# Miniprotein binders against q56419: the designs that were tried, part 57

Target 1, 326 residues: q56419
Amino acid sequence: MEGRTLEEVQEEVFKRHGVLVPKKELEDLAKALEEAGLLLTEKVEARLKEEEEKLKRERPMRLAGLSYPEGEREARAFLEAFRASYPGEGEEARVLLMPHLEPSRVPEVYGAALAALEKTPPPERIYLVGVAHRPLKEKAAALPVPFQTPFGPALPDLPALQALDALLPFELFNTPLAFREEHSLELPLFFLKGRFPEARVLPLLVARRSPELGEALKVVLRDFPGLLVLAVDLSHVGPRFGDTPLTRTLAEEARRRDLGFLERLAEGEPEAALAFLGANPTRIDGVEVVASLLPLLRERKGKVLAHRLDLEAPTLSAVGAGTLVL

## First folded at step 22 (miniprotein)

Design v_1
Fold by ESMFold2, fold request of step 23:
Structure v_1 (fold): chain B 326 residues (1-326), chain A 107 residues (1-107)
Amino acid sequence: as target 1 above (326 residues)
Amino acid sequence: TEEERRFEELFVEAWELLFLGYDSGNPEIMRQAIELFKEALEIAKRTGDPEREAAVLVTLALAYYNLGDWEEARKYAREALRIAEEKGIEYVIEYARRLLKRLKELG
């Protein structure tokens, strides 16, 4: 406190009573509408049950025509334009950290991921770990079905998924509906499938840190080697995320937090990376995934290939994205 | 009724797009959600359903807030509040007031 009394601090806290956190506000309003019968009706419930059953067989594209082209030819050209946005060379990855933010906002960051994939021998399978944006029934989940892409279906690695499920203290295949809209898998998968069309995929989501997931994956990777991909974004700052309008100072802090986090990961020090963030005041998105996967990140050294804190002028907000190879 | 079914379909689809656009950081998806919310609003007005109308208005206000169009957000929040206070729609009153307070703080 900058010389303020306890009473003055308490008054500041009271002034901020009811501070709007926009994502929570959206979620709470949607829930209130469901409870009022306006958003979750009998017909909607029947549709969701039908969709859940369909998701046990395949996961359709949700973002085709919105974030990337649906047609294969156009999608190929789109992917190549992203590679061209990164002028550097990649490095071989055993572990790749890449964003899931709207690709057009951070083209060189996705381009850096493609550059890394160019240097990476085609894997038999990809462990794709995203961030659950809808609640899961457990700390983590998978969906063992083909994910449609413009490059054809990304087939699940069923033996590896079953091995993983067998090692966990909870049912891994627990929340199919959470995958229906999940861009943190779909957007990275577009790039991964475009580069590695023959690789199978383990599509995984983390809602809350799960040490048991990391321990189980360490075991599964010994029998089923492949590429580990952390599909995570970094800082989220500004009014769209509950802050005051972005200032140069807040942007510099977000950039410092992003780079400090990535650099410590690149040194093989994931615990130090998490500790560096403290209370995570810039809301780096990747913390729960990194905290889950500690056994797979320890002592694995690498390089930060790209970073951008992408400014949203209309909202006076920003989102950070980066590419890290280990 | 047929209009009620159409409202429900639009409202759910618009909410799905709103969350998807928000989470992915894609403002064009959120704008598509807004277009569907506006169509739903027209239905709520035609059918004389003040709770549906107020609910769509406060949702539009929140959507515009997240797009950074804070003038539109204020406009829709005030209209939502007017209807909700008149009709006693408590949860809309709560959300509209919270948003207006935030918008005043942002200037």
Scores: ipSAE 0.875, ipTM 0.948, lowest interface PAE 0.8, mean pLDDT 91
Fold by ESMFold2, last read:
Structure v_1 (fold): chain B 326 residues (1-326), chain A 107 residues (1-107)
Amino acid sequence: as target 1 above (326 residues)
Amino acid sequence: TEEERRFEELFVEAWELLFLGYDSGNPEIMRQAIELFKEALEIAKRTGDPEREAAVLVTLALAYYNLGDWEEARKYAREALRIAEEKGIEYVIEYARRLLKRLKELG
């Protein structure tokens, strides 16, 4: 600030930090609108309070009619069409990595997950770990209520959730509103509930890596065995994510990062998978979940069943999705 | 008022859809958000509320940017900027200018 005008300092800061990151831009604008009184009023606050109370009893479908059909018969046909999109056999999974991207964009990747579930004995419970897209009060959260699906409610495994909460150094159940819109749980759950209608669920979100979560889950999984599902997407590249328009070079790098990450996980080397990504230049969102769950991924070998870097032609952008069994 | 209540309902619902569509990678959900933002825009125009009008316009610009309709994004960002500069709505000026700069870089 020495001898420079405020305008010069502002220009230097804007020049260095003037890059538009579209998700952050949306978040910051929404916050500015809340502070201006346009997006958070007394009536809106009352509605949010009412919705939070509802979420303490059950989590309704948010994406029915948008990403999947609401009716059970139509939903089952929809699920089977995804299986048909993957012409191959799966393998038994003790751990399954699958996407949470809009299913119609990567049908064979979801189909590969279904193929894996066909080879997997029905579990008593599913540990479903997604990526928080709204802020959490802690590094991770859970919502111990039924999640509605077209196949009926996915019931929570309350004893396992209570055991998990007791082992964590933070409150696990204190961010119900973060689950209201959370597609990273709802979209994978559609497929999981459709294949395992009797399995109970531990619906978990990670906002920031939590070694404590992984250590606690290792203990809980011993007493409450089940299927561990990492519901994560891979690379996010292009203008929709703050990059230049997608080029062949950027797409090749994104594919390399996606596959290198998955392959190292498949070798039972989750720390090497994280190290391979470095600063995570293609924005793989699975990193925080993997980093949290290291104790559950070490030495567990498996196979990559599917991968797609799905192109978004209008935005010159792409999102990666994969299916990995361990 | 009743129109102010309707604006708030539309604007909040549209923002929820916009985030949901963006995060899930579902452009149809984002297009539905845009439909609601356009309805909210009409209310802001009828009630003569330039901050609401400018806020919806810059939000529409960002929504169209994330759909890849960059000509529409530029159109709405310029309209938002015009109103915001006239009325001194600083945060809209800032967001509209940043988006226009980005759109210029994309060519």
Scores: ipSAE 0.911, ipTM 0.964, lowest interface PAE 0.6, mean pLDDT 92
Fold by OpenDDE base, last read:
Parts: sequence; C-alpha cells; structure tokens
Structure v_1 (fold): chain B 326 residues (1-326), chain A 107 residues (1-107)
Amino acid sequence: as target 1 above (326 residues)
Amino acid sequence: TEEERRFEELFVEAWELLFLGYDSGNPEIMRQAIELFKEALEIAKRTGDPEREAAVLVTLALAYYNLGDWEEARKYAREALRIAEEKGIEYVIEYARRLLKRLKELG
C-alpha cells in the first residue's frame, strides 16, 4: 500500500487478522488437545518421565537418519560434502556464529563454518549456545550429560559447567526435557564433534536474554578457555511465520536485516547489531542469544563468511542463515 | 483397548515430529508426521470416535498448511469443521474456522 511502512502493514495485519503465528497456532492447538485429554495421556506421561530419567545419563540422537547420517562413515562423507559446498577458505575463530537450520537447506553456510573450524586450533572445550524452541523454567539451561553423535559421544565439561552454575543467580541445570529434541544443539554439534572429536562440550540453551549468562561465561572462560559457538538462525519470513508469501521487497528486507546484523557483529558492536533490528519484524531468532552474550562479543572484530536466505518454495517462506567468525 | 493405545502412541509421536519438522525447517519430518496422523485417523474412524477423528483432521489441516499444501489443508479443515459442528466440539470448530480463514487469504 502506498505510503505505509512495512512495520505499519505488519501491525495492521497483526491487528486485523491476528498474526496467525503458525508456531503459536501449533502450540495453541497442542494445548487444546492436551486439555481435551487427547495428547497427554497417563502412558505418555510415564514415557516422558522415563525419558527424563534417561536424560540424566545421556542425550540420544534425535535427528540421525533425518538430518544427517547415523553411521560414522556416512557421517564423515556428509561433513566432507558440506565442506565442499563452500568454495572459500575459513578464518580462525574464537567465536563462531553458525546456523541450526536443517543443513540441507543451507549447505554452503555450514560449509563456511567447517572452513572456519579448519583454521581453528582444536579447542579443549566448546561452549555451544543454542536457541530454546521449547519453554525453559529459567532464562537459560544446560544439560550436563553426553550427547550422542555418529562420531561418538560429545562429553560434557563438568568442571566448567559447575563453575558456570555457581556464578548464575538461577539453577543452570533445569528443564532437561527441553534438550530431548532440541535441534539447535544437535545439528551444530554434529559438525563440531566431527571436526573436534576430543573437545568437551557445554551444551547451553537460551530462552530469554540473560545478561548474567554472558557475564558468568566471561569469568568461566578465563579458567576454562574454549571455542564459543552461537548456533542461531536469522530472519524467518513468509506464511509459515505469519507473513504474506515471500516477495522481492520482503526478501530484500530480510537480507538487509540479516546482513546488517551480522556486519555489526563483525565490527565488534553487538549492541548496535541489536539496536539495528529494533522490534525485529523479520524474526531473527538469534537475538536472545546475542543479547545474553554481549560481554563476549564486544570489541571482537571478525568476518562474515557466508549468508543465505533460503526459500522453502512450497510454503513461499524463507529462513536466513549465516556464518560469522569473531 | 489396543486400538486406543495405538492411536495415542501415533498421535503423540506425530505431534512430536510435527514440532521438530516445523522448528528445524525440515519438511520431510513434517511429512512423516502426516503419515502417522493418517494412521491415527484410520483408527479413529474404525473405533467410531468422532472427537479423535475431528482432532486428527484439524491437526492434519494444520500440518498440510505448514507444508504449503493449501488444497489438502482446506480439505481436512472442512472435514474437521463438519464433524466438530455435528458433535459440538468447540475447540476444533474454532481452530478449523481460523485456519480456513487464513487459507482463504492465501489463495
């Protein structure tokens, strides 16, 4: 419509039609079905309880055979294929921002991450910070158990995790069931474990911005040095996310926001990156992670290695992904 | 009954897959969810449980919506709405109507 900002149009659509945030619709329907006694049965509850008890020992693969191969040999070939999809060379990373989107959608972006890892000395430990797609009891959480991968278990760094817990004003080891199927950890971990088989891991999830997490991690990193990995996606636009079908204008705006965000991070200005997004109308999912890790991102200069806005053609929707080294 | 147990197992597993596929951006996972929902639907039909049938139908509609199959989404939403209106299943009525409204805006 002539003269209205994208924000005004989105606001009007939101007001008039209720942005069917498709995620919210899924959640609301699931809740209604649970209330009707159709989803959460006694048997399901018993299963979930059993799974929660198992999660005290290990986190099994959920996406093996779905997003990546289960077998080690096939998994190695998978890694090499993804690396091959990125024609460039990487840079040494102290901080790596990489996607957690379905790998097949953005192979060259994962390839760029692998390229960076090739230039990175093997770390003793990896701080892997993902996005909670399920509710957490606290702003952030960790699961201090081995994560299964085709390359063997990724072992937790218990001393570093305990040190982190001791510095937080909340219990870090909360909501174990939120980790059960969390792809934002599992997918990047596949690539990380494949390249650094001996590295211990701190699997962290962020649900809401926690400045305390960044400050605590800054202290912990002094005694427990390692690679920091932000496993985050960028813009989510189109009908799957409550928008109209992808247009040139919408795609350009998504790219502008994605690149503007990444470029400001590359300049060591994470606050400027967040400010640039404003109300985040294109729904960059990594904002809460970045907002939590500000102390670790400040004044670190780096480089954007890759970016893609990937079209999911059937849904006329797109998701942004990027790889950044700091 | 064994059929009721099987329905519940399928329905829950399918919903887990639906969320996983949606969040990860993997449409193949969502397709797997749809297949399990279809199996659940057949059980609901055989057992003569209209509430379970309507619940699966509206869920299938939403799943197809998330795959961009607007035609199948409309089909299942209409069928869900029909059964739900006949049986007075209010939450299904609300969701089916809302989804049909959205689908009308997209097509």
Scores: ipSAE 0.863, ipTM 0.954, lowest interface PAE 0.6, mean pLDDT 93
Fold by OpenDDE base, fold request of step 23:
Structure v_1 (fold): chain B 326 residues (1-326), chain A 107 residues (1-107)
Amino acid sequence: as target 1 above (326 residues)
Amino acid sequence: TEEERRFEELFVEAWELLFLGYDSGNPEIMRQAIELFKEALEIAKRTGDPEREAAVLVTLALAYYNLGDWEEARKYAREALRIAEEKGIEYVIEYARRLLKRLKELG
């Protein structure tokens, strides 16, 4: 790698080996299987329609018993343990950036988020903006229904959601099935609901950068004040993401990009944060979310509370996670 | 048939788990997916459907790849490729070959 950028090396690897991003491989294979009649059967379609209808009423837990405890008592103990994993004190947040990675991989990062929440007055509502890991019909979407948690349902702020919809050039309430298993909302919501049981929630997903979303939210926040939460991960590097096995150089670059991104956000310079990433060769997850929320992030100064590049040893891959308060 | 129905149910559920595990970064979820795929595989073998068998095998290979179990991934990919080549299942051939190539690069 001497004399070449990480991007150049990655491009060469991709060109040379034709290695697709493993996610794309999964998607392409799934599509091929669907076309072969092995996945999307009439029965599956019927089930999906039924699930879509149910999502008009509530969003059930998907990761209970998998990523967090289902029972309230156990869930509270879980929260306490995660908080304990971060030895520091938090700061008051008006904007909180936190991960949506499997919590057990980055406990202290979630602990830092909890520490920040301890110093934050209970908000009336939480604008929870996650990353769409499934396609959306529009650039962004919302699901205006209760989200189930071990602490009871997180209730939607319907007036605020409606106000937001009215300001967007597209239908906000689109692609309900994309929310069905979206962990980028469910995982952070567990911690948020546990800390702020009475807060209403606006569950939002971003698939592609939407400047309109940020502008609309800026207006809505004037009439409907609340805590803004960006549930995003950082770098994704290694074989699971199409790279070579994690090396010291690759890890250092991932950390550099993660921290450089977060630090610029902490300085109130979100455009500089995006520019710093360029083509995003380490695949920072939250870029489209940040790009959508620029009006809300500008001029807000804050602090990076935690960062981790978590190694998944079996796959020689790593994912970055961070906690930032503004 | 009931077995075909069960196969479809297992296969779909397993794929849902595979995506969920992949996206969330939870290997335990992916392991659960693998168990369901193995059940589906046994059904495909019993029913004598080589396309379903090859499809599950290549999927298992990909799942094991995502767990970092390169040996098992190679094993299943090779078996998928064998069956697919014998039966002319083009999409499985393509994916199995590509996966084997990647696995070779990883050592």
Scores: ipSAE 0.862, ipTM 0.954, lowest interface PAE 0.6, mean pLDDT 92

Design v_10
Fold by OpenDDE base, fold request of step 23:
Structure v_10 (fold): chain B 326 residues (1-326), chain A 107 residues (1-107)
Amino acid sequence: as target 1 above (326 residues)
Amino acid sequence: TEEERRFEELFVEAWELLFLGYDSGNPEIMRQAIELFKEALEIAKRTGDPEREAAVLATLALAYYNLGDWEEARKYAREALRIAEEKGIEYVIEYARRMLKRLKELG
């Protein structure tokens, strides 16, 4: 089971247990509807092409007014409230692991990230690595355009992005539409831009583990130093993810997996963290990101600042989130 | 027709919201998707398109499943199945049956 993607594991679980995996059901139904001509029409295709062309210039906010306030004043108050939700002090981060889950579900975890950022000198640039929830043409991708935020646009570091592209065996600037609604970048970026308004950003997505990405980034970071941010969630358990309703046993297993993963990362042992997950039965989504960034995580010691397994009571499901500094 | 165009617009937007809500873990976004699907459903009923109707019903079943509303999910899945069986819409039949099976397992 070593080296399998989360998707492969989910498919195997589905095949083995006949358990409905809701994400797969969404995808399968969507595909069937597309094949039936009910979703993808000529008009939709034309719109997508137009949106793709717009993405050559900027990435607009998608979650403003949904997950965070659109207005700057309200956004600042929002940021302060999240910081206030974490009673502790942060630590200086060279690497920050933080969630991309809906912020309202895990406010203190985002608060912990903000606490860490308070202790971190303003970086020249932020390498923001998220999880691709849409398919990518390559294992990883970047979008070299301004990302809109309530605090103004997060501007790309084009020289650093170009340097990274030059070191990769594939085209880094692929699949711009995958960034259109990608919350794994947008949500963390809200907090990052709010704290570091002058930092340039490298918005990166990982779909599948890319060792080449980590090696390339290691080289780029020498010439273009900055803060590395891993925007990842942890366990996904319960009916929304194909499991039975959350039980004490399932919750304990999810917590064990989450904390065991984070603690090994905190010890500077990312390979051990990945190995600890095995088949990843609780579906930690950050595994492909971590697997891609191994060279940057090795021997870096740090601290777990926060963790939460957040229960979504109506669905009897839970999602893990954590904040780690290195 | 204008109604068909409106249906398509609503249906696509609702699916985008459904994915966004699912992936981000925001149930309010999924609720917004449901409202758009309901509007699309009414259009499908008015236009007399059983395939579109069955498709929306199946989608609503899935949306309510993801909100933990098992009763509404069952209701919509059953109705989707009924229409799909009457009209021979195989992909909806298969989907609705799987959904109903899963819902039965959840109680």
Scores: ipSAE 0.829, ipTM 0.939, lowest interface PAE 0.6, mean pLDDT 92
Fold by ESMFold2, look of step 22:
Structure v_10 (fold): chain B 326 residues (1-326), chain A 107 residues (1-107)
Amino acid sequence: as target 1 above (326 residues)
Amino acid sequence: TEEERRFEELFVEAWELLFLGYDSGNPEIMRQAIELFKEALEIAKRTGDPEREAAVLATLALAYYNLGDWEEARKYAREALRIAEEKGIEYVIEYARRMLKRLKELG
């Protein structure tokens, strides 16, 4: 048989990512159970309708007591501990990329985000762009209601949200239930609200890349200036994501993909960052958000403040997280 | 019935926690889902409902797989398969067989 270089071995390992896709298996089993009448009944549907109506008024905390403390004093101490996990100084951010992974797994990465916020003048509003983990009716969505936090409600910027909705070729306020459990907004918002208690928020989700969203946001940001936050994770590798068990070679490739992606973003070259990933063999979650927001990322140079590929020893898997200021 | 109602509420809540734990990368949330699935399993056994029992067992296998407890995943997948083959529950048979094959490949 033909000999193989290290790069060829790494490419072969990453190309096998589609053997068993555990997220898809979760989704498919849940759908089969719904079709069998075990997960979706008349009373479950009634409860979901009631929850949807509540979400038209506010979005309650879901992860208090699970990922961060419920009480304000404890939450403040928690925030301070995370800042202390990153001993460096930040830089002023016009755009901030930060993770949405469970904070205790990557404390210095969230700490780097806090350090950047310390150097950032308090914005009037924050454009918080997360990754939809539940289907949306459109490529993107927003929920124009207060999001509860231990630091008080994060109030929506209704005029900016209305301006954004008016510029899109689809209804922006389209899937309230998708926000019910959405940690990609809630976890970053904890840190953002703790640092900028007076800022209003545009809570946005991307399910599939939407060039229209980026073009519309470029217009809205000129009229409604604020901080743009991309709340995204990086590589996902190992059996929990459909790969073979993590090896040093797979981890090194995932780290290379994460850093190469971030470095190209830091050079103001978001198209090059996307092209660098190719078929995205390490499953960087940030791709759809970056692809949507190209007009806001071009020619904007900055710095990678932190990165971690965090090992999940029991699953022989890993998830990457980073902090980038532009 | 009240017991069937409680099964449905537990099973839905457990699935919500399972997705949340998986997506956020928080294994403690997934362990909380497993505790609710175990309570639902006991209800399915008490009510003599083999499809509910097999469904919960298949879900437990998938949950333990995603926590890296592959010995537990194998045990639940085998039991799910046994019931599903006896009762002809095709979607459980398919999931259990894929899970067992994957677990064998992992070691």
Scores: ipSAE 0.822, ipTM 0.922, lowest interface PAE 0.9, mean pLDDT 91
Fold by OpenDDE base, fold request of step 23:
Structure v_10 (fold): chain B 326 residues (1-326), chain A 107 residues (1-107)
Amino acid sequence: as target 1 above (326 residues)
Amino acid sequence: TEEERRFEELFVEAWELLFLGYDSGNPEIMRQAIELFKEALEIAKRTGDPEREAAVLATLALAYYNLGDWEEARKYAREALRIAEEKGIEYVIEYARRMLKRLKELG
């Protein structure tokens, strides 16, 4: 340690180990605990089976009281506050890209999404495509049941979901437990249901890029028109994600990649957006979703309404979020 | 036993919250997970199950580490290591040593 600054030592340490344990460390410990019989017991498995059976009927709220209010009145006030956090006006959306990050971290980005929704005629249905944070049996999945919200249940569009399933080379209705706590659907759905209470929903998750999904959706959208929503986050940088603490250089790179990605999408060039990211060193969350939906994003012109790289100070890490209309 | 059942329920729920908080970027959810882990810890202590105790302590170390509370993380990791070494709980020993090494390197 002689001759090195504290900062140099910290940088080396962070490069090797991070200040925060990456998600893989959580997964590895969880796996070890499961193998030890401490996490997934027969009783827990039985409970999960029961929960899976319940998911055949409805998907309950998981984040009510955690990320948003459970009560309808309070939930409406919550929506209004988020809308107020964005001072601008929105634009009509045929496709909306919005975040799924904890809303309180990026209120103006959600506010921008709400502003766009204000300029959007109420759709008959919403194709809500989120990111699977849990493993799926297939590249993509859907859960064809009502999703509970403070504004009442978001009802599935069964005919459109069935049409989509029929066009896919795999079973769309797979891995129901992956939907149980998936925030990438629940959080955006709160805002969408609040704005469009009568819209049916197609809740979709993508784990890995599926070109077949985009092609199938393109066909389905002809017969079942609606609003397409991509619920995705952008860069994830800092010790929580295996990087060194956030620096000006790292933040600038994250912003560059986020905005470069969004701008190319706004130009109707989704392939260029993906190519721009390369190996995705800042870990943009939505790449697999965009890669799956290329046929629906091509040649669509739009506008970036908001972007934020939100610092989580205790962890010296940051997450990017944006709102794009097409 | 009922205590064992309660431990399992708490521990699973807390881990679900931990993942949810981590993935959603909500530290408050992770704090709620910590409270459930603490309850699970008390059960493990009361029932005299050193493996469960060591496991929860190691998990608490991880949770606090992910909140940026390195002092608490060190405390729990040291205690996890102590118990695990006494009882020969290898996976906890490995984890706790790794965690402590990381925490030491942070200064």
Scores: ipSAE 0.829, ipTM 0.938, lowest interface PAE 0.6, mean pLDDT 92
Fold by ESMFold2, fold request of step 23:
Structure v_10 (fold): chain B 326 residues (1-326), chain A 107 residues (1-107)
Amino acid sequence: as target 1 above (326 residues)
Amino acid sequence: TEEERRFEELFVEAWELLFLGYDSGNPEIMRQAIELFKEALEIAKRTGDPEREAAVLATLALAYYNLGDWEEARKYAREALRIAEEKGIEYVIEYARRMLKRLKELG
């Protein structure tokens, strides 16, 4: 069992306890169906190869019409409605933590991110760091192509991406298919591109903590200044994540862990934030990203602008989301 | 055949939507996946393919579990198990039994 992604932690729990872990069951059932010839056919392989070739040139929108409007005019109205969901002012961010959860579930949390961007001078580039939901060949990956958005293509910062790749002990560009469906980049990018249409982007994914990534990014950011965005969710609790049904006590614990994590980050103490979570019993999604980026988070003080533990009543589950500026 | 080709298209597309909906936390995407799985299920029944039928039923149980419709999840898991035991489809049997045990604990 390698790695410390949310999925890899779920696998460890499954092995020890023999309980159903729903993400692992999705993956295992899909794998079994591929081995049985029901999901991995000649036609499927041809389609994936075509998608991989397309990803050498651009990353198309996957969630347009599902999570946000495809048309630019409608998308701008949508973005402004999210801003209106957060009554208040933001603060200038040099580092922004924001969610990647379905935006309609946490509108004021995305609105708080927009409020922070209003106070933030337009950056030359955005380092957008999400959480890999599909396997990567390495601990982290990037895709150095334009990402399509309703606001036009988000162009890659090729010199900064090449500098980053050169500093890492692994190949950064070797898992393009992992980006095809990756909402942890696409959903935050909608908001970021809508507010900073001229900024170039470094679209990065973390699968497993990489201290090398954080050290390399510290060097790259010196030469290529920009906005650092951690696109992460917080607690995941309840049956949809392999737990017992949500109770008031479990919800209070998840909220306490979310806020304690964010508050320690806001004090410039990312190691203390990680230590506070211990074994991460509420499965805060951001741990691997924060652990990778320690050199960029130390001694940066800031403010938690918003937090929501969003209840999924039908599943008796919840997902936490927050907005933090540093 | 034409129906087998249609089954493959639906089943793959539905699985992609299921993963996307689960990971993004978007239940409407998972509901779209379910509609495609239901169409695939009808094809599997018409073509008399018990492994395809059991596979779709098992996947529907998982989709409904993750939407919180646990009564539907039980229904589809039981149907999947019945067919899989009759035809010896081991991975479906193991999966359906785990799902039914989990649902009993929740209920």
Scores: ipSAE 0.796, ipTM 0.909, lowest interface PAE 0.9, mean pLDDT 91

